# VH-VL binders against Late embryogenesis abundant protein 31 (RAB28), part 31

Target 1, 262 residues: Late embryogenesis abundant protein 31 (RAB28), of Arabidopsis thaliana (Mouse-ear cress) (q9lj97)
Amino acid sequence: MSQEEQPKRPQEPVTYGDVFEVSGELADKPIAPEDANMMQAAETRVFGHTQKGGAAAVMQSAATANKRGGFVHPGDTTDLAAERGVTVAQTDVPGARVTTEFVGGQVVGQYVEPRPVATAAAMEAEVVGLSLQSAITIGEALEATVQTAGNKPVDQSDAAAIQAAEVRACGTNVIAPGGIAASAQSAANHNATIDRDEDKIKLIDVLAGATGKLAADKAVTRQDAEGVVSAELRNNPNLSTHPGGVAASITAAARLNERADI
Key: E = the ipSAE of ESMFold2; O = the ipSAE of OpenDDE; V2 = 0.75 times the mean of E and O plus 0.25 times the DockQ between their complexes.

## First folded at step 21 (VH-VL; framework fv_masavibart)

Design T2 (from T1 with heavy chain G104D; at its last look DockQ between E and O 0.33; V2 from the best seeds 0.00; counts 0 for: pae E 3.3 > 2)
Fold by ESMFold2, look of step 21:
Structure T2 (fold): chain C 262 residues (1-262), chain A 120 residues (1-120), chain B 110 residues (1-110)
Amino acid sequence: as target 1 above (262 residues)
Amino acid sequence: QVQLVESGGGVVQPGRSLRLSCAASGYTFSRYAMYWVRQAPGKGLEWVAVISYDGSNTYYADSVKGRFTISRDNSKNTLYLQMNSLRTEDTAVYYCARHSRWLDTYMDYWGQGTLVTVSS
Amino acid sequence: QSALTQPASVSGSPGQSITISCTGTSSDVGGSNSVSWYQQHPGKAPKLMIYEVSYRPYGVSNRFSGSKSGNTASLTISGLQSEDEADYYCSSWAGSNNYVFGGGTKLTVL
């Protein structure tokens, strides 16, 4: 007698920790169907479509398995996703577009989509560029933001990003009096009382000379960029990062430093 | 304030040599690659050479390979261009320029230039 | 001789919008995001106006914009003003360790 083997029911729930590099309470939470729907909606809002093989697709597969296993029900939402949200944010950097996806305040995906480098000549130009550079420091990346967003009014998300960058550069969790983070926070507070953008304090006013204002400095790492992106995004009412802003510059510096390790 | 000041231009005969300098200030010179770009009278811009932040890598336009040498002294914040076997076609204003800190190749700050005239 | 082709001259009246083209190949403009634009007034050093095809550095008026389609990059100046009268150069890496500028375009404000 012949019989097709039936698909096995999942023996344990698929958690966020099983499929994403996350920690804490979220890591132990089963991925829920509404979490996946929220991510799909966020991806569609940002990209105009769902990313093949992206976070929403992974979450949908996990949620389907959890539903088949009886660990979750249709319409269930993880409490962290319901309380802290599910978002997709994009930022433009020179040469690339960085997309960061998060659940409950933790990064579950990051994509760097460089502009196509399709020719041997373009690849040769990249090799030349890598041969010209030293490692970029956090202070240098902050100063570079003047070129790309110097006329932007300072807001709370900028202040948070600058604080994250400064504490990582200095290796302490203490904001230096008269440092860049303190100046950025003061500027953001001042600007909140101003209606016209022309009258607001701008990023150049805070970031010019950043390398000289930091108590210490270091080469930008990928971890630094992730922390600064998270800070900028979580403290922006629009739940996004700024094009050419602090997080964008730090991310570009980390990318260049990572490529130079070749 | 980033400032680049070229010097060493002048009038020379064909076949002779000349050395240009570019004094840099207002930034950490040793962390940036640097360019030389020239412009013949009434003509457009022409890239000449580039040198990496530490001096370990150099690249030259075909028109100057073997005759010109780019170098730098990071202890003096100075970029150099040694120009040998000069030709009338080398007559130009020579600019130094700073490479961006990005992977892409562009020049974010320029000096005001120094004139080199090669004539008999 | 430049590998990047620009018109030798363009002209426009105050308030008009004008566009300067920079045509290369798939090996430079088409295949690269390294296209930059420089403005040069007579007797002065060039100034960076646009980098990475479309980005403006701090201090450059938002009247200047850049774009690329296929192998052609474009610089557009809206609301033309007398101070915009200058030479404009595009640039890109052109392979074989060869960084190139376009031949330049003289903009005359009538």
Scores: ipSAE 0.220, ipTM 0.593, lowest interface PAE 3.3, mean pLDDT 82
Fold by OpenDDE, look of step 21:
Structure T2 (fold): chain C 262 residues (1-262), chain A 120 residues (1-120), chain B 110 residues (1-110)
Amino acid sequence: as target 1 above (262 residues)
Amino acid sequence: QVQLVESGGGVVQPGRSLRLSCAASGYTFSRYAMYWVRQAPGKGLEWVAVISYDGSNTYYADSVKGRFTISRDNSKNTLYLQMNSLRTEDTAVYYCARHSRWLDTYMDYWGQGTLVTVSS
Amino acid sequence: QSALTQPASVSGSPGQSITISCTGTSSDVGGSNSVSWYQQHPGKAPKLMIYEVSYRPYGVSNRFSGSKSGNTASLTISGLQSEDEADYYCSSWAGSNNYVFGGGTKLTVL
């Protein structure tokens, strides 16, 4: 009668920090069943299915273990997940789509899907699309960021990126009083004193109407994108750019302009 | 705030001409491609035409090609649709829409439309 | 040019999730990532809900999501609400110099 070794009750809960590269309060939080369910739902909404080996699957496994250990109960949710949400966002870059998974605002997964080689028809459509448009300007790229990251609280990395963008648009290192860079910096400073994200100034508050807020504007170049990316990275402790953020938008604009031979 | 306002709709007889206008405001009109889309009563949306930001390129649906002309006056922030040789099947609400400049081609803002009725 | 194929109607109860399909060809839905979805309430202009297959414009509820597999794009509406009752249209570029809409789907919230 082989004593089926009862799976040793985990002595400690599986936390977000155990399975993901997260920091802060979230890292110490046991993964809860509803967190996993939220991620599963988010993945399904974006991908049409749950990703094998993706964040949802990992979270489900962890939550199950935690339930077995008595650390969480059915229906439990992590406060950070409940308050800040579990989200899956996609960003298109030339040649690929990047999907990023978030729990409480922290990245828990990232997937890069190569774009299928555009069929000849797709290429033609793209050429037509590009022929319809003028070169995308820095101001326009900043405005476009509202569509992808409008609800993001402004932080120092955002402010730095916006400043870099303004400098490049205007050709001057002087931050104009009341300009978009100054506004972004003010927002970032203010937000640093605010505990709740819901009360923080968002990118939409800064970047709405960005084309009208710039003293000068120009078509985005690759060099501009590199500069803005560098600024954002240098001011982000994680050394990453925000998906759909300022640097990402400028980069996308640069790529579009290059494709249009502008 | 981006606003698009169509005008010029009305009742016309077959074979006649009509010119629609779309007044744009709240953004730099001259930098955006513009669309005309129509919707027959109780029917779905149908693409009619598109014009580039500078008016240098135009494309038309086969159903209106040779009869309709899309144009724009960037100094007036106005889009036009000249409709000639109108047919009963051209009866529809005509919408102007702005082309998004971001990444792929979609229509991010729409007017409220103007009704064109072609009836004998 | 033939419209993209959508179901004529779909229905769901409040709180449910529904999916609307949009089927095209390799020259439109399958060949590009330019699929967009528009919501239209009776007597109103269309509203952009999804662009580039899966992206939401600012202000659009996260209950709306888009995906694509092969030549079929899908709009999913989760947590169905009464206000979601409307016509929905998919659209895509179809080769060079052509833009096409789907036939539209009427969503009824029961």
Scores: ipSAE 0.563, ipTM 0.798, lowest interface PAE 1.0, mean pLDDT 88
ESMFold2 (binder alone), look of step 21: mean pLDDT 90; pTM 0.922

Design T3 (from T1 with heavy chain R31K Y53W; at its last look DockQ between E and O 0.15; V2 from the best seeds 0.00; counts 0 for: pae E 3.4 > 2, placed apart)
Fold by ESMFold2, look of step 21:
Structure T3 (fold): chain C 262 residues (1-262), chain A 120 residues (1-120), chain B 110 residues (1-110)
Amino acid sequence: as target 1 above (262 residues)
Amino acid sequence: QVQLVESGGGVVQPGRSLRLSCAASGYTFSKYAMYWVRQAPGKGLEWVAVISWDGSNTYYADSVKGRFTISRDNSKNTLYLQMNSLRTEDTAVYYCARHSRWLGTYMDYWGQGTLVTVSS
Amino acid sequence: QSALTQPASVSGSPGQSITISCTGTSSDVGGSNSVSWYQQHPGKAPKLMIYEVSYRPYGVSNRFSGSKSGNTASLTISGLQSEDEADYYCSSWAGSNNYVFGGGTKLTVL
């Protein structure tokens, strides 16, 4: 016997908060078709394809359901995606490449890949190394930024990210004189008066020895990484994070700590 | 400042056992994986064993597997190497070393070593 | 355990550059990012000089650099000084849960 089905109309919109761990205004926004198209394009540029079961695929499914329900129309974008962007950032750290996907400055996807290695034996060795470690701290992740972006001139977005990290590491909103955040802000202000990048104060000048400069430290959590990413993003005129920068290193540490929790 | 101090070395006959200790200070010992590495007199470095930060994972060189046991007591900041069925080729200076915190497999701090001599 | 091959010795004059090679296979050097170099003076513990092929730990002189090409990693010491006279070991973690050191290279400063 033949079957005839009508597509089920959704009773309410599918929002970012329904499918991703996001907060604030974004959590209440229906996922729109152009949001999904922007994420697909960003994933394709970075990976050469969309990720199966990834952020773009989830957004496409949600946007399709929202169109069927009449909550959005073809060509719609959310205000936050239009204003703050849909972005994909990649960072190479020792042993891994971390890819983070954002809508409106909030993380909607993360991918941690082993850095390319030629053989299964070399890959196995890196996985074994992960099993040996305890959780990576905020101070350690800040120090790791020296390796991936140490020669980058400090700007306001870096200073904001470093401040967010130090506040979370110390559990206070008080910025200590002579702390890393104070040094980063001073460096960013100084660099605004310098024309040549080679003469500017660099991330290495601020972040070297970060663990010893923090009043307190803690293991990096996903929530810490989201806060640092948000601070870097909101304070960058390009509405993006810096590849290999502060937010990227904190995100990598958070992701690796999650793997160690299993 | 990180300090690692090995002890328990000495002269023993083949077939006997010996237990080495490595006392750690100047850092949070329970946060780090630890290694044993040995060096026969006049020879190069040879990895012996590694133990994860919480002791749940251990790996051994083939030359010592089944005879040596790496362990740790995080409440005492101490790493151990139990060496059973000792052979003359186990004669070496034994170093403890600390695994680096950032991902990768390398040893950022070393002790000064303790000499084990296996002879009859 | 796969052995890493280093020359037994190398020499150079003060102020010159020298390079110490470390040759393995695609499973330990060619495909691994975990190649490290250690310096050991007589009677002393080893000291980490290079990790992850080319990174220097904080405080190690920029006269030391690391690289790899194919299955060979290299340690280069520029501006050679008398205190550089020591044994140098490469290492890698590869295959079958093995951590391996090279045989060591004795550097003589003439």
Scores: ipSAE 0.170, ipTM 0.567, lowest interface PAE 3.4, mean pLDDT 83
Fold by OpenDDE, look of step 21:
Formats: structure tokens, C-alpha cells, sequence
Structure T3 (fold): chain C 262 residues (1-262), chain A 120 residues (1-120), chain B 110 residues (1-110)
């Protein structure tokens, strides 16, 4: 009689914090079946299918485990998911598409699809087409960041990148007291004292209307992008740029401008 | 929300002139190139013209070159198509479309179109 | 300028995958990566579905995919749905000062 080792009922529920980089109240919430279903629906709406290994799949697995453990029941939903929603949003930035998945307002997944930079062999036709548009400015790139990373808490790397961007835009190393760089730095400093991400200042709070907040603006160049990337990297302990973040947006803008021979 | 609204369409006789307008809203019009595309009844799409963001460059399909003029007034957020020496084959729904700055050289937003009928 | 060549019509059943071809020349489809695809429902304005041969704009279902080989671009629609029934147009820059559309393909969902 082979004692079918009854799958050891998980002693603890799988929470959002176990599978995602989330904080606050959500991190301690068991993943519920309806949460997963909502994410699945959202992914399907945006992608046409659920992403393999994506948030929906992870949530489904977790919810299933939680059901087996008796921690959740069919039809259950997390209050935060119910109140704030489960959403998948896509934003096109210069040179890339960023897809962000949210549960209760917190990011649980992000995908960046880079746009191929037209190889130098971009036919004269493509160059002419691109020459039809105005150059993308630093201010515009910063505003675009709101669409891709607007809900990200402002950290030191963001502040550094924004400062670098402002310096490049204005041609001065002087940080204006009421400028976007100063605001970003203030936000980063404030956020360092806050434990819960939901209470932190977000990029949207800083970068919304960035074109109007800059004393001067200019077309993004490769050199500008390199400067902003360097600033972000130097101030990120992970030595990485945030997907869809400030540096990414500026880089995308630079690439587009280069293709347009601007 | 980005909106494009075409106007100025109607019935005209061959050889006459007509001016179409496209009112843009919901975005910074002056930064985007704009297109005119037409579609004859029951037929496919045909590119007509494109104008750069500042109006400095214009390109036309061979079928309309010398007869049509694309222009814009950025202060009014309006795109124009002056159509002269109209022909029966110019009968079509005329769409204005926005050039995507972020995606490259593609038309990301379209108006609902305005019908131009050239008939004797 | 001669329109890019598309089949006049294609059909498929729900759930199936269909492909629409767009054949040009070395001066347009074959010579650039500017191939785009537009969907148009009856009485509606066209909608951009694919740009730069294989990229999807925001909000476009991943059921839509694009590819190119030589002078022929292809639009593939997987998991065909009733709402996919529409006319589809390919387009490309043709030289420095010319833009061309395909003749269009009517997709019928059976």
C-alpha cells in the first residue's frame, strides 16, 4: 500500500510578497483565484493571450496552491485587487514598448520590447519619413516616462537621472530650486524615510508636465542619453537602468532622433 | 484624447476646386507630421500627401502632384488639403492621419474622413 | 505608383491562423523595414496594427504578428475571432518621397 504522500498542505499561504517585488499590505496578502483571473483577463486583453511565465501564470499557480492549502476559496478576491483593480498597461516610448502589470496599484510585472534601431542601412525612404517629425526633446522624453513608469517610487537613481536630464536640457549645472531635478531629489529623500511604497512620491508626481517645468529644452542627443544613463547607473546599487524609466526614455528618444538625422 | 476631424467635403464638378480641413486636438499638433489618405468608394487606401511638422517639407502622390497642396496652420491646429483641377477619379473619402513620432513613420491616429464627390 | 500586391480575400474559421501576404519590390517592401499593416472595419477609419514589419502598437492584440522575407511581407492572425473580420492593408515607403499601400485584403471569418 504505497502511502501516497499526501502533498504536504502548505503550512503558509503564498502571498504576493512571495512571488512579486511588492510591499505594504499587498505583500502579505494571499493570492486569490479571482485576482489571478483578473490578471489573466487583463493580459489576454492586452496581449491577446496570457504570457508564459507572466504574472497571470504565477498568480494562478499561487492561487491554486492556496486553494489546496485552504487559505483561499473559489471566488475569493483580495480586497486591494478588488478595490484598486488588476491592470495591464502598455506605453509606447521612443524606441520601445513597455508593458506593466499592476495589482492594487503595485507593479508585479514589466516587459520592455525594444524597437529595433534601424541599422545605418535604413533606406533613404525611412530617413525621409523620420525627417518629417520634430525632434523629441528631453522634456518630452521625461513626460513619456510618466506613461511607462509613472507609478514607480522616486529613488536616488531616478533623481540623478532627472538631474542629468535637466542639466542637459538647460545647459547649466545649476539646479534650480523649483526645478524638476530639485523636486526629484526631494522626493527621493522623502521616500527614503517612508516604509510603504504606496505612501511614497511617484515619478508621475515629479515628471508630469516636465516640458513646462524645464527652464529650457532641447532635442535629445546620444550624448545626452549617455549622460543620463550614466547618472542613473551610478546611483543604482544594481548598476542597471529601470525599464521604461528616465534613462530608458531618453535613450529611446535619442535613437529616434538619430534615425531622423536630427 | 487625440482627435482628428475632417471637414470640407462635398459634391463638386470636374475642374473645380475644394479645400479640406482637418482639426486636430488632444496633442501638440505642431510637433507631428500629418498625412492625407483617400479611399475611393469600395476601393483601397491611397496615400495622397504628407507634410512635415513645421510645413517645410511636403510630398505628394504622383496622381495628385501639381493639383493638390497640403498645408497646415499650427496656430490653429489645422491641416489643409487644397484640391484643384478635380477629376472624377478624385472621388473618395479623405482621411487625415497623424504621423507617429514614437513609432517612426506610421499613421497612428486617423480621422473619420470626409467624402469628396467629383461628378458632372 | 503601383500598389503593393495583396490577395483580394482570405478566410478562416474561429480559432484558426491565417496569413495575408504583401508583395512589393526591392524599392519598397524589400528595401526597407517600413512595412506596416492597417485594419479597417466597414465604415471606419483604418487602424494601425503592425509597424516596422513585426511590431505592434499599444493595444493591439498579440494575435497579430508580422514578418518579411525578401520582397514579401506577411501578416499572421492567430486564434481568429469574429471581430477580426475586416479589410487589411499593407503599406511601405517606396523611395524617399513616396508612400504606397497594398490593394487590401478582405478577411472573412467563417
Amino acid sequence: as target 1 above (262 residues)
Amino acid sequence: QVQLVESGGGVVQPGRSLRLSCAASGYTFSKYAMYWVRQAPGKGLEWVAVISWDGSNTYYADSVKGRFTISRDNSKNTLYLQMNSLRTEDTAVYYCARHSRWLGTYMDYWGQGTLVTVSS
Amino acid sequence: QSALTQPASVSGSPGQSITISCTGTSSDVGGSNSVSWYQQHPGKAPKLMIYEVSYRPYGVSNRFSGSKSGNTASLTISGLQSEDEADYYCSSWAGSNNYVFGGGTKLTVL
Scores: ipSAE 0.482, ipTM 0.759, lowest interface PAE 1.0, mean pLDDT 89
ESMFold2 (binder alone), look of step 21: mean pLDDT 90; pTM 0.923

Design T4 (from T1 with heavy chain Y27F R31Y Y109V; at its last look DockQ between E and O 0.48; V2 from the best seeds 0.00; counts 0 for: pae E 3.9 > 2)
Fold by OpenDDE, look of step 21:
Structure T4 (fold): chain C 262 residues (1-262), chain A 120 residues (1-120), chain B 110 residues (1-110)
Amino acid sequence: as target 1 above (262 residues)
Amino acid sequence: QVQLVESGGGVVQPGRSLRLSCAASGFTFSYYAMYWVRQAPGKGLEWVAVISYDGSNTYYADSVKGRFTISRDNSKNTLYLQMNSLRTEDTAVYYCARHSRWLGTYMDVWGQGTLVTVSS
Amino acid sequence: QSALTQPASVSGSPGQSITISCTGTSSDVGGSNSVSWYQQHPGKAPKLMIYEVSYRPYGVSNRFSGSKSGNTASLTISGLQSEDEADYYCSSWAGSNNYVFGGGTKLTVL
């Protein structure tokens, strides 16, 4: 009679902080079944299905474990999820769609999907469309970042990327007092002294109206994108660019402009 | 705030001419292609014309080709539609719309429209 | 210019999902990914809801989704709300220098 070792009841609940890169009060909250259900519903609404290995699946697994451990009960909802909601938002950038998943206002998942390759007819339509408009500028790309990452706390990598973008736009290495680069740096420095993300300065606070904040503007080139990407990477401990962030937006703009030149 | 405001609509007789204007604000007008779209009373939307950001390219619906001219003055942030040889079937609310800059070919901002009535 | 074909009207109850079809040809809906959807309330200007078949502009509810199969594009509205009652128009480029709208669909929320 092989004593099926009853899986040892987890001694501690699975929290949001255990499975996601979240901070503050949410990080210490056990994942509840209704939270997972809300995420599942949100994913289904946006994608038409739940994402394999996505936030909903992770949350469901965690919630199940928590139920087994007696830490949560069927029908339970985390107060932050209940108050602030569980949401899945999509933002389109040139050449890609960025989907961000939120619990209580904090990011728990992000997906970048490439734009489908267009048929020949689609390509023709796109070429026509591209021929109708001017090249995307650095200022426009910075503003577009608000749509994809507006709620992200400003960090040093963001500040560096924004500075690189401003330098490229203005053709000068001089940081203008009160400019967007200076503002971003100030925000990053300030945020480093704040523990809670909700109290930090966000990209939207810096990049809103970016076209009007630049002393000069220009069409984004590949070289500009490379410069901004490099700046962001050098100042990110993870050596990665933020999806839908400054570097990503500039890169998308560069790609769009290159396509327009065809 | 991004805004488009149409003007110049009114009542005209068949065969007459009318010029519509669309004033743009809240964005860099010279970066964007612009559209005219019309809607007859109680009917659907009909594409009329498009003009490139610099005015170098224009395209027209067959229904208005040779009669209508789309133009722009970027220094004034204004889009125009010169309508000549007006017909009763040209009666519609005329909307100006902005071409999206980032993805695809679609109209992301619309004005409130201006009514053009062609009647004998 | 032949308009894209839409049903004249569709209806649904609050909370339900409805789908509006837009049928074109291989020269427009079937040949390109330029399909867009616009919502128009009575006496108001159209609002962009979907572009390039399935993409949502910033600020548009995720209750709205778009798809395409063959020469038919579809707009799906899930969790139908009273505020969704409006006319809906599909659109597409038809060739290199032509743009076409559908005939429009009136959505009634029961």
Scores: ipSAE 0.470, ipTM 0.728, lowest interface PAE 1.0, mean pLDDT 88
Fold by ESMFold2, look of step 21:
Structure T4 (fold): chain C 262 residues (1-262), chain A 120 residues (1-120), chain B 110 residues (1-110)
Amino acid sequence: as target 1 above (262 residues)
Amino acid sequence: QVQLVESGGGVVQPGRSLRLSCAASGFTFSYYAMYWVRQAPGKGLEWVAVISYDGSNTYYADSVKGRFTISRDNSKNTLYLQMNSLRTEDTAVYYCARHSRWLGTYMDVWGQGTLVTVSS
Amino acid sequence: QSALTQPASVSGSPGQSITISCTGTSSDVGGSNSVSWYQQHPGKAPKLMIYEVSYRPYGVSNRFSGSKSGNTASLTISGLQSEDEADYYCSSWAGSNNYVFGGGTKLTVL
């Protein structure tokens, strides 16, 4: 009986482009051990620990494989990470906290978490502020999505949610040419043919200036939020809404409007 | 383009009156509460007054209560501050500012200010 | 009524991080999410930099961040640049329908 010799093939380095949605010079760089250490430190500073399954963990695994393959050495840092840095930044928006992780100025991770509720005393102070203003409109809630998900590529669930919102704002089932729903649907269709996320049309491109693009507008109600949530859910393969997305912003506006009435 | 433009400032003797105006454009004025904030030369910011979106509620700093009246005309997109019994300590740049629509009480858009000088 | 206390001045070199404090009471800082921060360059109107303690308006650099611990709110500016040289004010709604600003902090970039 004979034994099968396994073919020998060259090992290749794990690059940033292999594990992250990055472009340009960074995409071809092997992930280096000090890059991973810098991300771990940045995540620990922000979260108090390394994120399980997050960017630092992925970079550590890739750097270890690259060391074993002889493509990098302990203490190596890519030029882009050394020159432009590795950072973790947090931005809070209505209803959510967004954490963005960067290597060499490019996004390698983004996380959205719910904002903690205020104390009873803080809620009472905010009721005074809410009582001073008229209710938040559907157009305003759509614009607020720019803060929480503006960099998200537009997909079919976004387009459905935006259509539901525009229909409720305008009181008609007819989609206006050049309106927000039409633009969102066009963006979703276009993006389905695009491979690279950086080349896709983003929510900010559709939702910026939403209040001025709607033919009519109205205060967000609970019923509006339920309709928009339903549209987003049934058009998402995971049967869920996007944290910080269109439905989330409409729901936050509805909740604020309800608090002003108490 | 969201914009607030104050007017009506000038030099006035103590005890006289002056009315400031703030013209709003680029947003739906009737949705927003509005503020007046002042800043004496070389000093910090001092809140003066706030008025609700429909004019039904007003609040004033103690230093101006009874002498100043905040008002608005939503049909003209204009905020007003009527300042009576002016004193030298009222000398300041007066800003109008727009209340934010989201959580909290803060001012997301400001005008460039109008100078009121109260001197003999 | 409550006063918000800020240091009169802070300074730092380009590239450094600095923190400006804003100390109040449980009624205006400790128990409130309404703390905000404004930047003012000489001769110009104030500009909102941070709202609701830690939220950043669209268009404000991510070098600016806000936080709160107990009755003290903090504005942190990382990677100091020459254009950050300005006066900074914290503010809050201080209960009893009374809005207050801190005394202001002059930031000097060396």
Scores: ipSAE 0.148, ipTM 0.544, lowest interface PAE 3.9, mean pLDDT 82
ESMFold2 (binder alone), look of step 21: mean pLDDT 91; pTM 0.933

